# VHH binders against Transcription initiation factor IIB (tfb): the designs that were tried, part 40

Target 1, 335 residues: Transcription initiation factor IIB (tfb), of Methanocaldococcus jannaschii (q58192)
Amino acid sequence: SVDYNEPIIIKENGEIKVVKIGELIDKIIENSENIRREGILEIAKCKGIEVIAFNSNYKFKFMPVSEVSRHPVSEMFEIVVEGNKKVRVTRSHSVFTIRDNEVVPIRVDELKVGDILVLAKELPNIEEDIEIDKKFSKILGYIIAEGYYDDKKIVLSYDYNEKEFINETIDYFKSLNSDITIYSKDLNIQIEVKNKKIINLLKKLRVKNKRIPSIIFKSPYEIKKSFIDGIFNGKDAKVFVSKELAEDVIFLLLQIKENATINKKSINDIEVYEVRRITNIYTNRKLEKLINSDFIFLKIKEINKVEPTSGYAYDLTVPNAENFVAGFGGFVLHN
Short names: E, the ipSAE of ESMFold2; O, the ipSAE of ESMFold2 at other seeds; V2, 0.75 times the mean of E and O plus 0.25 times the DockQ between their complexes.

## First folded at step 25 (VHH; framework vhh_7pa5_2)

Design Y06 (from W04 with T58K; at its last read DockQ between E and O 0.97; V2 from the best seeds 0.80)
Fold by ESMFold2, fold request of step 26:
Structure Y06 (fold): chain B 335 residues (1-335), chain A 123 residues (1-123)
Amino acid sequence: as target 1 above (335 residues)
Amino acid sequence: QVQLVESGGGMVQPGGSLRLSCAASGFTFDNYGMSWVRRAPGKGPEWVSAIDYSGGKKYYADSVKGRFTISRDNAKNTLYLQMNSLKPEDTALYYCARSGRSWGYGWYGMDVWGQGTQVTVSS
């Protein structure tokens, strides 16, 4: 079972989003009329939700969830692997390792620092037709990461030396007949844009949540890539104050066959997350099935006892697959 | 030595008011935008309000718009947050933070934070 705050990418009612597993499951149980109890477990049937799980070919797919469960716990274990990817799970929960070229479950209480775990190398890239172009997707990424908007205006700030991106922004909004005002102070630029149609689009996409909109998770590769370039402002690393946005970004990177390392630091009790993109990921296995898999194999750096977030631990049933992807970095978890 | 020091927190009843202050030192205050950020127990940081280097441009989260007023006195190197019509949901540790830019809004380059002042709104 996993901790309340662990991120999981789901598909629900045609929308793809990253949610907290505990929040999802608590809501399903609260709304259920037929809760089954097995000892300390509360179990509810689940319809209309898919999660990512691997199949017998070692490929990830969205797969239906049949049941959800929760149970009280007094302790959790945080597993940290290479790249500082992490997940909080119970001691009796199974994750996946590789033994004799086979992917097999292993209990958390049997893990040691240095052991190899199976994580996601890439995730399914769902691509639907969308009416959002590459230039807007880059600007949208920047708005979500650093931008402001209200009922009247959109506000974006830049360093003076970001001339190419500044010009792209101005040219795009001018092509839409927008009112644009540019302010300068020393080496800082601010662009204010008045455009009612774009503001209404931002509201439709719920950009105030500062999360990756579902339309981006469902977009073509070039749109996803452009959006990510906007979030990172063309750089290979960005510091996130929002853990939730950093988690969204990690899942989106996996959809475009990129990965990331995470460097957590604290500024006066505020945790921030530096996410650094990596694009050259290789499996270190000889068997062709493992080489062609959607898996990456990473060494455990730390195993730490931690407190549960909610007093409960959470789990999902994915029929026949008996696994799902969750956690900060895309861990494969046995159910 | 770059420093931000918040003050003015305390306990108030719902509907009450508080005025937070943030004293800045060790840098040229009027070159930078400033923000207020809050953290409720068990939650991550939430941006509250921002103000540009001159005090001319002000930004508010929807949850506080109309109730909170950000201001600055560049002659005194001080940032303020007037909080009116306080709600229990406003209970949090409030930080002032220096923007990486002159404009205030956004997280970019936000590497200087105060230690926070506690605001508690309860009956």
Scores: ipSAE 0.763, ipTM 0.902, lowest interface PAE 1.2, mean pLDDT 90
Fold by ESMFold2 at other seeds, fold request of step 26:
Structure Y06 (fold): chain B 335 residues (1-335), chain A 123 residues (1-123)
Amino acid sequence: as target 1 above (335 residues)
Amino acid sequence: QVQLVESGGGMVQPGGSLRLSCAASGFTFDNYGMSWVRRAPGKGPEWVSAIDYSGGKKYYADSVKGRFTISRDNAKNTLYLQMNSLKPEDTALYYCARSGRSWGYGWYGMDVWGQGTQVTVSS
């Protein structure tokens, strides 16, 4: 079973989003009319939700969830792998390792530092036809990461040396007949944009949540890539104060066949996350099935006993697959 | 010795007011935008308000608009947050933070934070 705060990418009512597994499952159980109890385990049937799971070809797909469950726990284990990806799970829960070129489950209490775990190398890239172009998607990414807007204006700030992105921003909004004001101080640039049509679009996309909108998770590759470039301001690394946005970004990177390393820092007890993109991903395996798989194989760096976030651990059932992807970095978990 | 020191926190009844101060030292205060960020128990940081280098441009989270007022006194190297009509959900540690830019809003380059001052709103 998995800790409350672990991120999981889901498809629900045609929308793709990253949620906390505990929040999702608590909601389903609390709204269910038919809760089954098996000892300390609470179980509810689940309809209309898909998670990512691998099939017999070692490929990830969205697959339906049939049941969700929770049970009280007093301890969890935090597993940290190469790249500082991590997940919190119970001692009896199984994750996946590789033995004799086969992907097999292994219990958390059997793991040792140095063991190899299976994580996601890439995630399904579902592409729907959408009405957002590349230029807007880049600016949208920057607005979500660093921008302000209200009922009257959009406000974006830049370093003076970001001339190309500044010009792209100005040109885009000029092409929409926007009112643009530019301010300068100490090689810092601020652009204020008045455009009611764009502000209404930001409201429809719920950009105030400062999370990746579902339409981006469902967009063509070039739109996703442009959005990510906006988040990172064209750079290969960014510091996130929002863990939730960093988690969204990791899952989106996996959809465009990129990956990341994470560097956690603390500033006066505020945790921040430096996410560094990795665009050249290869496997260190010789068997063609593993080379062509959606898996990356990473060594365990740390195994730490920790306390559960909510006093519960959470699980879900994916019929036939018996696995799902969750955690900060895309761990494959057995169910 | 770049530092920010918050003060003015305390306990207050719902509907009450508090004024937070943040004393800045070790850098040219009026070159930078500033922010207030809060953290409720068990939750992540929440941006509250930002102000540009001059005090001319101010930004507020929707949850505090109309109740909180950010200001700065560049002659005294001090940032302020006047908090009126306080609610229990405003209970948090309030941090003063320096923007990496002159404009205040955003997380970019926000490497200088104070230790925080506790605000508790309870009946």
Scores: ipSAE 0.743, ipTM 0.895, lowest interface PAE 1.3, mean pLDDT 90
ESMFold2, look of step 25: ipSAE 0.661; ipTM 0.866
ESMFold2 (binder alone), look of step 25: mean pLDDT 85; pTM 0.870
ESMFold2 at other seeds, look of step 25: ipSAE 0.642; ipTM 0.865
ESMFold2, fold request of step 26: ipSAE 0.534, 0.581; ipTM 0.815, 0.834
ESMFold2 (binder alone), fold request of step 26: mean pLDDT 85, 85, 85; pTM 0.867, 0.867, 0.861
ESMFold2 at other seeds, fold request of step 26: ipSAE 0.704, 0.714; ipTM 0.881, 0.885
ESMFold2, last read: ipSAE 0.716, 0.713, 0.759; ipTM 0.894, 0.886, 0.903
ESMFold2 (binder alone), last read: mean pLDDT 85, 84, 85; pTM 0.865, 0.857, 0.869
ESMFold2 at other seeds, last read: ipSAE 0.738, 0.716, 0.727; ipTM 0.895, 0.887, 0.889

